VH-VL binders against Alsin (ALS2). Designs and how they scored, part 6

Target 1, 196 residues: Alsin (ALS2), of Homo sapiens (Human) (q96q42r690to885)
Amino acid sequence: GYIASLHELATTERRFYSKLSDIKSQILRPLLSLENLGTTTTVQLLQEVASRFSKLCYLIGQHGASLSSFLHGVKEARSLVILKHSSLFLDSYTEYCTSITNFLVMGGFQLLAKPAIDFLNKNQELLQDLSEVNDENTQLMEILNTLFFLPIRRLHNYAKVLLKLATCFEVASPEYQKLQDSSSCYECLALHLGRK

## First folded at step 5 (VH-VL; framework fv_diridavumab)

Design s50 (from d06 with heavy chain G103Y)
Fold by ESMFold2-Fast, scan of step 5:
Parts: sequence; C-alpha cells; structure tokens
Structure s50 (fold): chain C 196 residues (1-196), chain A 119 residues (1-119), chain B 111 residues (1-111)
Amino acid sequence: as target 1 above (196 residues)
Amino acid sequence: EVQLVESGAEVKKPGSSVKVSCKASGGTFSDYAISWVRQAPGQGPEWMGGIIPIFDTAKYAPKFQGRVTITADDFAGTVYMELSSLRSEDTAMYYCARESYWYDYFDYWGKGTTVTVSS
Amino acid sequence: QSVLTQPPSVSAAPGQKVTISCSGSSSNIGDNYVSWYQQLPGTAPKLLIYDNNKRPSGIPDRFSGSKSGTSATLGITGLQTGDEANYYCGTWDSSLSAGYVFGGGTKLTVL
C-alpha cells in the first residue's frame, strides 16, 4: 500500500542516517584528529571524502525528517522530496562516491601513517558491525571498502521503494510514470557508481 | 514570532551588482527553504530561486541562470541574493520568503527590499 | 508572459460571490499542489490557500480553493470591501529546469 511504502522509506532513511552519523562521529572524525595522519596529498583526499560524506549525511537526515511530516500531511507521491529534488540527491551521492574513489585510487587507507592504521585495526569490530559484513575473517581493507560504499546500497533501496510506490497507481497515470522514471534513474546511478 | 528581515533599499547603476540579505529568526532558518521572489512595478511576483540552508546548492529560475547567486550562512542565520549585470528592468521589490524544504508554497514573507536601477 | 493564466480583473458588489480561475498544464497544476496569495495595496503577498484547498490559521472560511485537472479556482463568498486586492495562484512546475511559477494576477474590485 501507499502509506506502508512511505513508512518504509521514512523508517529506513532514519536508520541509514543513524548509521552514517555513527560512521562520521566514531570513525571519520577521530581518524582525522590523529597527529601525523599521512602525506599532505593523502590527508587532503581523506578530508575531501569526510566533507562530502558529512554533506550526504546531512541531506539524508533532512530527508528523513521531511518524510515524517509527509506521513501526516501529504499523501500524493508527486510531492515527495526524492522526486522534486532528485538532482540534489543524485549529485550528492555522485560527489561523495567520486571522492572516495579518488582517495582509493591514490592508495587509500593503506597509505595512512601507522597511528591511523593502528586506530582502524583497534576498531575493526566496530567497522565490521557498521559495514554489516558477516564473515569474521574479512580483511580490514575489504571491510572499509564495504563500509564507505554503503551509500550505493541505499540508491538501490530508493529504486526499490519508488517501484513499490508506483504499483499504487494506474500504469497510465502521470504518477506511475514519474515514479518509474525516478526508480530507473536511482538504479542506473547505483550501477554506474558500483562499477569500479 | 517567525520573522524574515531583509537589508535596506538599494540604488544601483546599470551594469553593477546588488547583494541583498535576509535574516531568518524564530527557529525558521534550519527548518525551511528560503526563496527570493521579486515584483516589478505593476507586475506579478516572479520566483528567482531558492536555497535549502543546510546545502551549498541552490535552484534558480532559468531566466536568472548565470546572473543570480543565492547563498546561505548557517552560522549567521542569513540568506543572500546577488544579482549581477543590472538593467533598468531589474527595478523591483525583492522579497525573501519561507517555504517548507521543497518549494510547495510560501507561508511567511519579508517586507521586501526596493532595488532601483537607474543612471 | 505568465505560465499560469488568470483573468486580469474581476468585480462584484459586497455580499456577492466571486470565483477566480487559474489555468496551467500537466507539468505544473496537473502534477502539483496549488496555492493562492492575496496582495493588498502596498503590502507583501500573503498566503491565502495552500495544498489546493487548505486555509492557514486566521484565514476565514469564506475563502476556498479547488483544483480539477490542469485548472484551479479560488472562491470568495460574502465579499467585503477589505477583499479588494490582487490575487495570484502559484505552483511548482516539475519540468526540467523550471521552478515555482505564479499566475499573472487578478485584480478584484469591490463595488
């Protein structure tokens, strides 16, 4: 149903925001506060990742809050933020994924100084929990890769929920077409960004 | 209690730029989008663009693309609108207006700032 | 030219009923909520109707709104001299690179 799908979107958005907020506060902020973190280039690339990640986190937080209002006041799909401001979402996710890819291409976390590597190893259990990696034998760098590419999974979730919302409308309706088109856009972006 | 306060009237020469400010108070700034809407003498309102204060990006009406820049200073609770390459037809009352995050309607308006472009 | 079409003027006597139309397209009125704004001489526009037919606190129930297809209507019953103003419809235009659009306005004259 329409209301159930909106509730799913709102609930999962708030949960995703909480996860991104935890990554920012417990991993990125402490990591960047370490002395002698690495070379100037590596540190600048990581700072760019953190900046784009923080902006994405903020967007997701605001979207979650706005969806809570929509559940009580607005029942028409065309008023949904993710449809009206899709370019803002697509751009924010693209900018973040570009920054993490650039960081990883230039050597990534492996090029950080020993104190940073020690910090990440000390927090491996937390990183594994946050990344939802179930295999306890997974290497630290694979855990980090999974963690920092979680936003791509969220793009797939958006596409899926938008498709569910579309089924609440007749196939000939403008609402159906708009939701289908948006679902395709989010899915295409997820596939594009997920191909490393 | 919710208030939007624009900067004072401006008189500018053609070809110059003008930057007007809008200070939001009463818990408005971080909760809502802020738009700029102008109204030339004897004409209806015209949406110029708006910004969601938490983001660095703004939306602009196609007519103003390349001439208008809207920015937000979250710390100061202030939104700015800068219009460049001024022409006589830019003479208008400029309003800032509050909207829920998604440009659905404008529920609170500032009193407006007069910008006059003359030689 | 305005994207949303309104009659330039309407007039009626006190106590009468008036309606003001607003015509658009599928990308604006058809796909989005319509708002109405009242502008008294020398003042900023004031929100009168939002979400097609809802009134903000403080707006009398003699003001009403409706939407059908790509057109919207503002209704005013029990017309008063204080209602003399310009009235504007407004909505989001969901076309690529569009934004919020207003109607050309209707001047309501009482008497």
Scores: ipSAE 0.014, ipTM 0.484, lowest interface PAE 7.6, mean pLDDT 83

Design s51 (from d06 with heavy chain G103N)
Fold by ESMFold2-Fast, scan of step 5:
Structure s51 (fold): chain C 196 residues (1-196), chain A 119 residues (1-119), chain B 111 residues (1-111)
Amino acid sequence: as target 1 above (196 residues)
Amino acid sequence: EVQLVESGAEVKKPGSSVKVSCKASGGTFSDYAISWVRQAPGQGPEWMGGIIPIFDTAKYAPKFQGRVTITADDFAGTVYMELSSLRSEDTAMYYCARESYWNDYFDYWGKGTTVTVSS
Amino acid sequence: QSVLTQPPSVSAAPGQKVTISCSGSSSNIGDNYVSWYQQLPGTAPKLLIYDNNKRPSGIPDRFSGSKSGTSATLGITGLQTGDEANYYCGTWDSSLSAGYVFGGGTKLTVL
């Protein structure tokens, strides 16, 4: 039912937050601390990616905490945050995906200087684990692409959870329509950003 | 003590722009949203928009979309509101107000900045 | 016009009880928590009630709030001269143009 679906949303949000935190702490932060990363433009674009990634990570962490508090009764009942602040979610995901797309269009990880490439090759096993890539013969650049587009998969997950929540309401109800509309919005954004 | 300190009163001509600042002190600047709320003489408050500084993401009321810009300087702990194409109807007290982005209320308010638009 | 409807004025004598109503729609009061703000003449609004019925530190328990459907009510018991002010309800609107909306305000006169 409704409460079980909210528990699922909370659990998967916390799991996603942990993965984003690991990418930030074990890949992005060490990578950006290297002395020679490439041209000013390439480094600037990567720093923008890291900034937007960090902000998205923070949003996901706060959302997970909010859901947990709501379900455990620590906070009074509230309207579903992902519906109420949907524009914040949509904008944060859009800004992140735009930043990674701009970075990749300008040459991406392949255009980084040798110290950065050496770092990524040294951590290829970790990158593969974090990206959940099953094929051990997958090229480094494909692993990186999969890893940094994980947020688009989460948009699909939101859409599916919202549809599941909708089934708890009468088809003619305002609640059903609102959840359906929100689900469609997240799915459309995921499709649009996936094209880039 | 948490304080929101707004810039001084402004007198502007029609068609010009005004930029009002709100400096947050005390508490955690990055954990809060800052909104701008105006109140014309003898009228009730009207929400103009707000920003979550950590995300650099601003949202505007439809009435002000295209005329208002809200920005944040995280290092200075300051939020700005710029209103363009001023009219006499924009004469009002302009308040900044603090909200946790997971809460639905304004817990601290600035004292207000008077903006007068006169021909 | 205000999105949330309040009576323009209410009056009572010291020691009496007053209630101030706030009416909205399903997309604002119906879907969201309601707050109440007190504004004394010449001052900024002050948070009086949040999350429908909670009081910030320093607000006496003479002030109470409630919500039913698309309406909210502010209650003040043991009315004091210092309670004379304008009172505004406020909430988020969940419609496509999501933003914060205030009531038109109620002027409380303590006779």
Scores: ipSAE 0.007, ipTM 0.490, lowest interface PAE 10.6, mean pLDDT 83

Design s52 (from d06 with heavy chain D104E)
Fold by ESMFold2-Fast, scan of step 5:
Structure s52 (fold): chain C 196 residues (1-196), chain A 119 residues (1-119), chain B 111 residues (1-111)
Amino acid sequence: as target 1 above (196 residues)
Amino acid sequence: EVQLVESGAEVKKPGSSVKVSCKASGGTFSDYAISWVRQAPGQGPEWMGGIIPIFDTAKYAPKFQGRVTITADDFAGTVYMELSSLRSEDTAMYYCARESYWGEYFDYWGKGTTVTVSS
Amino acid sequence: QSVLTQPPSVSAAPGQKVTISCSGSSSNIGDNYVSWYQQLPGTAPKLLIYDNNKRPSGIPDRFSGSKSGTSATLGITGLQTGDEANYYCGTWDSSLSAGYVFGGGTKLTVL
């Protein structure tokens, strides 16, 4: 049902926000505070990643809180934020994924100076936990790739939940069509950004 | 306490541009979307557009698209609205207003900036 | 012309009750929450009602809102001289690329 699917969206959004906040505070911010992080080009690309990541984190936090407010309050049905601000979601995810892809194509984390690599190795267990990688033998670079591409997995989750929401409406309704179209947009974006 | 402080009155010639500022206080303005709403003498309010500052993402009412530009300066905590190709019909009070969390309504308003377009 | 239709004026004596209507369409009032704004002479609009029928802190319970279908109503009981103002309804409109729309306004005169 509709309310159950909204609870799923809210719960997973809150969980995802918590994860992004942890990555920002425990990994990205400390990493960028190191004095000898890498070359100017590498540092600029990583700063761009961190900037786009922070903006995405903010959007996810706002979305999670709005869903929580709706579900915990005695509120009438309203336009969902993910539908009302669909361009903002699509643009924010696209900008983030473009920034991480550019960073990785130019050599990524492997181009970081030794203090940065040492920091990442020291936090490998945390990185593995945050990335949801269960194989203890997974290499650091594979863990980092999994971690920083979690937003693409989230786009697939949005598409799936939007399809579940659509089933709560008549096939001929404008609501059904709007939810179907949004689901397709998120899935297409996920497939496009997941390429490479 | 949340306050939105707008720039001073402007008198402009037809065909010129005007840029009005809105400085947000009472927390970080980046946590909120800010909209611009104008009101011509004797008329009701008219929504022009809004911006989410941290994303530099602005949306405009179709009537103003192409003439209005809304920008944010995160360092200054200020949102700007620039309206180009001014006409006498653009004579109005211009308000900045903070959007609620859902963006469904405007919970705080600036005092307004008078813009007069005359030859 | 305004997308949302309000009567241009209403009047009543102190202590009486008035209602102000706001009429729209399915793409605005029908699909969205309605807010009401009070504008005293020479001042910026002030949020009076949000989410169809909720009051912000500081707004007395004499003010109420309701919504039915594509119409909304603002109710004011126990009219006071200080209530003399312009009142505007507002909501989002999906047909205007998700833009916000206001009513034309109703001038309340307390006789």
Scores: ipSAE 0.007, ipTM 0.497, lowest interface PAE 9.1, mean pLDDT 83

Design s53 (from d06 with heavy chain D104Y)
Fold by ESMFold2-Fast, scan of step 5:
Structure s53 (fold): chain C 196 residues (1-196), chain A 119 residues (1-119), chain B 111 residues (1-111)
Amino acid sequence: as target 1 above (196 residues)
Amino acid sequence: EVQLVESGAEVKKPGSSVKVSCKASGGTFSDYAISWVRQAPGQGPEWMGGIIPIFDTAKYAPKFQGRVTITADDFAGTVYMELSSLRSEDTAMYYCARESYWGYYFDYWGKGTTVTVSS
Amino acid sequence: QSVLTQPPSVSAAPGQKVTISCSGSSSNIGDNYVSWYQQLPGTAPKLLIYDNNKRPSGIPDRFSGSKSGTSATLGITGLQTGDEANYYCGTWDSSLSAGYVFGGGTKLTVL
């Protein structure tokens, strides 16, 4: 049902928020606090990634809280942002994905200085767990790529949940059309950002 | 392999309460909701409620609301179901079951705990 | 009392096909995905079908599901003696504030 699917969306959004929060607190913040991470350009690009990641994390946390409030009837859920194609939410995803893509194009994690690479290798098991990579033989750079592109995977998940919500309504209904349109929007964004 | 291990059989007096445990192992405890489903002799399954452990958010079926409490101990990886004001009609097999986030179905079930209410 | 209606029993011979119906309302089957569970004597229920028509890993293709409007059906082809069990449909009910409901069950006897 519609309500059951919204509970699923709320549950997975809170789970995703927790994962992003862990990446921020256990990987990005410690990494950026290290003395001498690399060249000025590489450090500036990574700082941009961290800044956009932090903003995205905050907005996802707020969205999860909004969904939960709606489901429990305690507050107006005016910002079921995912249903209304909010520019703030979409812009945050776009800004983050642009920042990580720019960082990777300019050499990414491979260009970090030895102390940073040592830190990442020391935490490879945590990185693998956070990225949900099951193959223990996966290379560090591949794990990092999987981890930092999780937000694009989440956009695909949004599209799928919106299609699931749409099946709860008659094909001719305005609700069905709105959910289909929103699903298409998130899927198109994910495809655009994934190619970029 | 994911397993749900339930506590042992219970025999209770009418008017008392029972607390059954379900320990989740093999998977990430915080990734899943856990529900309680009972089945009286000769009857079909009946959903009692469920909990999302990481957020300590429980939902209860209307029939059991006010009499059932579902709690989670994230450190122990264990979910509890306490049913109060027991009557003979509460004699049943009590299952814990893992709820899939994307499908809203139960993909793994415990083996069940027998609760018998008799004088 | 169950919210979803199933026939209490069905029977067929080995090798035959059987269908088990599950009837609900707009707030449950009409609005939601349907799952099916098999329960062998003395065991916990086992997931057979989820999302109306999908099989979990390890479930043979002899088992199939479908949904139309407020009704769902479980199909079993090539019946085997080992298929004797109780079968339950299940879904979320929006009118119960997202509570899960099961059918009353169908006992399948392989003659």
Scores: ipSAE 0.007, ipTM 0.445, lowest interface PAE 12.8, mean pLDDT 82

Design s54 (from d06 with heavy chain Y105W)
Fold by ESMFold2-Fast, scan of step 5:
Formats: sequence, C-alpha cells, structure tokens
Structure s54 (fold): chain C 196 residues (1-196), chain A 119 residues (1-119), chain B 111 residues (1-111)
Amino acid sequence: as target 1 above (196 residues)
Amino acid sequence: EVQLVESGAEVKKPGSSVKVSCKASGGTFSDYAISWVRQAPGQGPEWMGGIIPIFDTAKYAPKFQGRVTITADDFAGTVYMELSSLRSEDTAMYYCARESYWGDWFDYWGKGTTVTVSS
Amino acid sequence: QSVLTQPPSVSAAPGQKVTISCSGSSSNIGDNYVSWYQQLPGTAPKLLIYDNNKRPSGIPDRFSGSKSGTSATLGITGLQTGDEANYYCGTWDSSLSAGYVFGGGTKLTVL
C-alpha cells in the first residue's frame, strides 16, 4: 500500500543519510585535513568531490525530514518532494557522480600521497563497514569505489519505490503517470551514471 | 556553539498579530527543519508548527491552523513565526527548536522570547 | 488535557532511583520514537533521551529510557539535587489531527 511504501522510502532515506553523514565526517573531512594529500590537481578534484558530496548529503537529510513530516500528517505540499523537486534531485546526483568520475579518471585515490594512503589503510575496517562489503579479501580501491558510488544504488531504490507508489493509483490517473515517468527518469539516470 | 536566537520580547493588544524571528548561528541553519514551540506560564510545551527551508514546506498543529504562518529567509538564515488574532491565552514563552534530520526530536533550543497579550 | 499522560510529581532522596512514566496510544508512542526533555527553572527544555533509549553526548548513563507498547519510562539512578526539574516526554502523533505532542510534565523533587 501507499503508506507502507512511503514508510519504506522514509526509512531507507534515513539510513542512507546516516551513512553519507558518517562518510563525510569520518573519512572525507579527516582526509582533506591532511597536510600533504597529493598534487594540486588531485587535491582540487577531491575538494570538488567533497563539495558535491556535502551538497547531496544536505539534500538527502532535508528529504528525510520532509518525508517524516508528511507521514505524521501535517504537510502543506500538494505532492511528494521527490516528485515536485525532481530536477533538484536529478541535478544534485548528476553533479556528484560527475565529480567522482572525473576524480577517478584522473587516477583517483591511488594517486594520493603516502599520508593519505596510510590514513585510508588505517581505516580500512571502517571503510569496509561503511560500504557493507562482506568479502574480507576485497582490495582498498574496490571498497572505496563501492563506498563513493552508493548514490547510484539509491537512484535505483527511488525508481523502485516510485513504481510501487504508482500501483496505488488508477492507470488512467495523472498520479499514476507522474509516478511512472519519475521512476523511469531515476532508473535511466542510474543506468547512465553507472557506466564507466 | 550552535545557537538559535529568538527576537526580543513583545507586548501586544488583543486582536493584533505578532511576528517572532529565529536566527541560527554557529551551525548551518539550512541543514535542518526549524519548529516553533510555546509554553504558557506554569504549563507544558506545545508544538505550533515547523518549516523545512530548502523545500519551503511548512506544517502546522491543528490548533493553530489558520492563525499561524511560518516562513524562512534562507539568505538571512532566519525563520519567522506570525501568530494572528491574539488572545490573552497566547501570553507565553515562544521557542524556536531545531528538528534532528530524522524529524523525531529537538536537539537545539533557543532561550525563548516572551509574548505578552494585554489590553 | 495533554495527549501523553505523566504523573504530575515524583520525589525521592539523594542516591535513590526514580522512574517517570509516559502513557499514550498506538498512533503516538505505539508507532513512533519517544524523546525526553529536562527543563530546569528559568531555562529552555533540553534533550535528555532520544530514539526511546539513546543519550546525547554529555548526558550521564544515570539517565535511561525505555518503551513498551504505548508507554515509555524515564529512569534516573543515583539521584542528585541538580536533577530537580520538570521532565517531559514527547513524540509524533501519526493520526490525521495531530503533530508533535508533549506530555503534561513531571516535577521531580529531591528531598
């Protein structure tokens, strides 16, 4: 049902925000605080990644709060924020994924200076926990790739929940069409951004 | 370091309106939803409503719907609460409070501002 | 009246333990997380417990929370004179006619 799917969206958004917040506070901020991180180009690209990641984290946090308000029956908006402000979501995810892809194409985490690599290795268990990688033999770079591409997985989740919400409306309704179209947009973006 | 600061005390006549402001400092105001909670002398807290600034989405308690308006100015980092058709029973301390990003609790509170309704 | 019911007062001697109850319904406590707020005279309420049983940084483990069905309890062990305050439970109400709701409050007196 509709309410059950909204609870799923709210619960998973809450968990996703918590994870992004932890990555930001425990990995990205400490990493960028190191004195010798790498070349000027590498540092600039990583700072761009951190900036876009921070903005995406903010958006997701506000969306979680909006969903909580909606579920508690005191919302003034005519439609779900993810539908009303879909361009904001699509643009924010695209900007972040573009920044991380540019960083990785230019050599990514492997080109960081020794102090940064040492920091990441020292925190490998935390990185593994945050990425939910179960294979103990997974290499550091694979863990980092999994971690920093979590937003693409979230786009797939949005598409699936929106599809579930659509089934609660008549096929001929404007609501059904809007939810179907939005689901397709999030899924198409996820597939596009998931290609190397 | 994170602080919420309400505007100064107000004395208003019955039937008038009052507009109270809440300014966030020490942290990012726009990262969180802000609620208004009042407390009459000798009574418990009463939630009035809140706003999520980035989405310009306000929510109101049923008791105050039609009388209260909550707005945000992102550039100024300020949230406003306007209460109309004032009555003597609106005399209270008015707090702004930051909702956690989960929306389930209030993690930071302002010190409050007094609104007195007198003839 | 308040939607959430608390005893109006509770008292105990220093070093003892007290519990403060908060009773609601399925649409509020039953379906949502409960928070507790401490209010010292002349101050704003302060978050003491969130997510039923979790403490913010700086809150000693003498303070604990629990929830069962449509009721929640705040526990204070090793009672200190500085614990004299009003205590309020709070939660969201999922019913169509409500928002965030607070209990009526409990005045704790340390004898």
Scores: ipSAE 0.015, ipTM 0.538, lowest interface PAE 6.6, mean pLDDT 83

Design s55 (from d06 with heavy chain Y105A)
Fold by ESMFold2-Fast, scan of step 5:
Structure s55 (fold): chain C 196 residues (1-196), chain A 119 residues (1-119), chain B 111 residues (1-111)
Amino acid sequence: as target 1 above (196 residues)
Amino acid sequence: EVQLVESGAEVKKPGSSVKVSCKASGGTFSDYAISWVRQAPGQGPEWMGGIIPIFDTAKYAPKFQGRVTITADDFAGTVYMELSSLRSEDTAMYYCARESYWGDAFDYWGKGTTVTVSS
Amino acid sequence: QSVLTQPPSVSAAPGQKVTISCSGSSSNIGDNYVSWYQQLPGTAPKLLIYDNNKRPSGIPDRFSGSKSGTSATLGITGLQTGDEANYYCGTWDSSLSAGYVFGGGTKLTVL
């Protein structure tokens, strides 16, 4: 049902927010605080990644809080924040994914100075946990790529939950059509951004 | 330039309500969360709550839940804070402040507006 | 009472060094980054330190910050009469719904 699917969206949004907050506080902030991080170009690209990541994190946190308030309200799909402000979500995800892709294309984490690489190696177990990589033999750079492209997985999750919500409405209803259209947009963005 | 400008001073009676505005400019309104922080005479700052204006999604400090409402007007580029059931203890300077890049500090503040509650 | 504990006052002469402490718990200082704010008489608070030890543009390097466990410290060297102000620490508290908490403040007097 509707309530169950809405609870799923709210619960997974709060979990995703917690994970992004952990990446921000335990990985990105300490990394950028190192005195000898790398060249000015590498540092600028990483700062751009951190900026877009921070904005996305805050957006997701507020969305989770907003969803919780609707769990006690009426069944009205069009009032969902993800539908009303879909362009903001799509733009924020796109800006973040563009920033991380630019960073990685220009050499990414491999171009960081030794103190930064040492920091990442010392935190490899945490990075594995945060990325949910099950293969303990996975190399550091592959773990980092998995971790920083995690938001693309969330776009797929949005698409799936929106389709589940749509099944709670009559096929001829405006609610059904809006939810189906939005699901398609999130899925298309995920596919587009998933290509490197 | 980043600017936050609060509305003018208010004098209110106990039991009434007050609504203070904060006009945000310089790229602040659409990209950052805005919080309300008050400071009673001779006391430290106290966070009341905050909002992402474009979402109209607000969070409140437990002490103020039920009495405070924070809203945003996208057309006006303005954030509002309404405090009800006023008491003499609500006499304070009321500031609006922008959450920083990392979200963990307030990097720009308005100059504040005075709300006086007296009989 | 404030959630974060600071000494109510500190004083020193021009050119000297002072340290202001801020004590909290695991849910606030322990879990989060600490900021420091300077408030001159008749003005709004101004961000002095963020992320425990970083300075915004325009803040002189005489101001420094540090954090250890559930406590944070603001250091001021080469004291000037213009430093006479109230100083507040602040951080998010994870035990509540992302509520921000400030210290009670420390009045710095430069004699």
Scores: ipSAE 0.013, ipTM 0.511, lowest interface PAE 8.5, mean pLDDT 83

Design s62 (from d06 with heavy chain F106M Y108V)
Fold by ESMFold2-Fast, scan of step 5:
Structure s62 (fold): chain C 196 residues (1-196), chain A 119 residues (1-119), chain B 111 residues (1-111)
Amino acid sequence: as target 1 above (196 residues)
Amino acid sequence: EVQLVESGAEVKKPGSSVKVSCKASGGTFSDYAISWVRQAPGQGPEWMGGIIPIFDTAKYAPKFQGRVTITADDFAGTVYMELSSLRSEDTAMYYCARESYWGDYMDVWGKGTTVTVSS
Amino acid sequence: QSVLTQPPSVSAAPGQKVTISCSGSSSNIGDNYVSWYQQLPGTAPKLLIYDNNKRPSGIPDRFSGSKSGTSATLGITGLQTGDEANYYCGTWDSSLSAGYVFGGGTKLTVL
């Protein structure tokens, strides 16, 4: 149902926001506060990642708040922020994923100086928990890759929920078409950004 | 480059409401979050709330929840702050301020609008 | 009361150095970036420092910031008469009272 799918969107968005907030506060901010992180280029790329990540986190927090308000009434699907302002969502996710990909292509976390690597190793259990990696034998670099590509997983989740919402409308309706098109856009972006 | 322009000074009676506007000059609000910050005479600034105009999604400081409403018009050209159930302690300078939409800091401030609440 | 604690005043002679402290808790300064704002008499606040220690374009390197644990510090060297102003720290608070919070302010007098 419609209400059940909206509840799923709201609940998972709030959970995702909490996770991004934890990554920002417990990993990215402390990491960037360390002395001697690496070369100027590596530090600049990581700072851009953190900047785009913070922007995405803020967007997700605002969306979660909007959905909480939406759930207090049965409102029209077309007034959903994720549909009404889809280009901002797509752009924010693209900008973030581009920044992390650029950082990783240029050597990524492996090129960080010893204090940064030591910090990450000290927090490996937290990183593993945040990344939702189930295999405790997974190496640090794989955990970090999984963690910082979580937003791509969220794009897949958006696509699935939007498709569920679409099934609540007649195939001939403009609501069905808008929701289906949006679902396809998020799925296509996720697939595109997920290619290495 | 961008400037923020608030509406003119207001004099209101206790129990009434005031609505202040903030317009971007030399740019738009499309890529920014906008905060409302007030400052009573002789006091420090106090954050009231903020909005990302194109999302029409606002958040409020707990002290003002239920009394403040922040909205944006179409095209995010103007942001409004409405404060209801006015009291004498609401007498202050009211600023709108642009923040990065990460919400970390306010980099552009309007000149402020004086709101005086007196019987 | 303000959530962030600053000394109410500080003073020094031209050319000297001053430091202004800002004390908070783990939910605000501890977990978040700190900004500093300068407010000259009769004007709106102006951003001086963001992300704990970074300067916006146009802010001279006489102004510096730092953060340690739940406290932040603004440093001003080579004091000039034009530096007389109120200075405020600011940051987000991630607790139940979530929102942006400012310090109570420090009035700088250049003697």
Scores: ipSAE 0.014, ipTM 0.505, lowest interface PAE 7.8, mean pLDDT 84

Design s63 (from d06 with light chain D31E)
Fold by ESMFold2-Fast, scan of step 5:
Structure s63 (fold): chain C 196 residues (1-196), chain A 119 residues (1-119), chain B 111 residues (1-111)
Amino acid sequence: as target 1 above (196 residues)
Amino acid sequence: EVQLVESGAEVKKPGSSVKVSCKASGGTFSDYAISWVRQAPGQGPEWMGGIIPIFDTAKYAPKFQGRVTITADDFAGTVYMELSSLRSEDTAMYYCARESYWGDYFDYWGKGTTVTVSS
Amino acid sequence: QSVLTQPPSVSAAPGQKVTISCSGSSSNIGENYVSWYQQLPGTAPKLLIYDNNKRPSGIPDRFSGSKSGTSATLGITGLQTGDEANYYCGTWDSSLSAGYVFGGGTKLTVL
């Protein structure tokens, strides 16, 4: 049902927000606060990643709060941020994934200076926990890649939940069409970004 | 180019309300939180609250909760701060400021709007 | 009153070095990043230092920041007359009275 699917969306959005907040506060910001991070270009690309990541985190946090309020009797399905501001969400995910891809293509974390590499190694267990990598022998760079591409998995999840929501409406309804279109957009974006 | 353009100076009587506006450039309005910070003559800055404009989601400092309302107009690209039950100690320069992408410092400030509360 | 404590004034001659302190508690400076803002007479505050010790583009390397425990320090070397301004530290306060807090300000006079 509709309510069950909204609960799924809200619960998974809050969990995802919590994970992104932890990455932002315990990994990205401390990393960028270090002295002597390396070349200016590499550091600027990482700052762009952090900026786009933080914007995505904001949107996800507000979406989770909006869904929680809606489920507790606050007005209007029209206040679903993912539907009302779908372009903003799609653009934010695209901008983030593009930024991390550009950073990695230009050498990524390996081009950061020793203090940054030391920081990441010191926090490797936290990085594994956050990325959900279970193999303790996984190399640091592979853990980081898994962690920073987690948003692509979330795009697939959005598409799936939006399809579940759509099935609660008549096929000819405007509600069905909006949910179906949104689902298709998230799935297409996930596939596009996953190929990069 | 980051632009935050505030409305003009206001002179108000005690007990009235004032509404100050801040027009944010496109990218700032859509991608950043905007805060309101005031500064009374000869005093340091004081954070009043902030908003994520595109979602119209506001947060307020406890001192101002109940007297301040921060809103956004998506069509106008403008953030508003309304302060009610004005007192002489509300005489201050009122700034809108862009929160950094970390959300905990202000990287760009408007020029400020003077609000004078006098009888 | 200010939650963060700064000396009300500091002065030195051109070319000298000054240090401005900012003292807080565990709920603000102790667990959060510190920023510094410069306010020239008649202007809005301008971000000078963020993340304890980072400079925005366009800020000269004469300005530096540091943090230790519940205190932060702004350092200015090679003082110039154009540095005469009020300087404010700022940070988030994580306590139940949560919000952004500023220091009371330090007026720098270049003699």
Scores: ipSAE 0.043, ipTM 0.684, lowest interface PAE 6.2, mean pLDDT 86

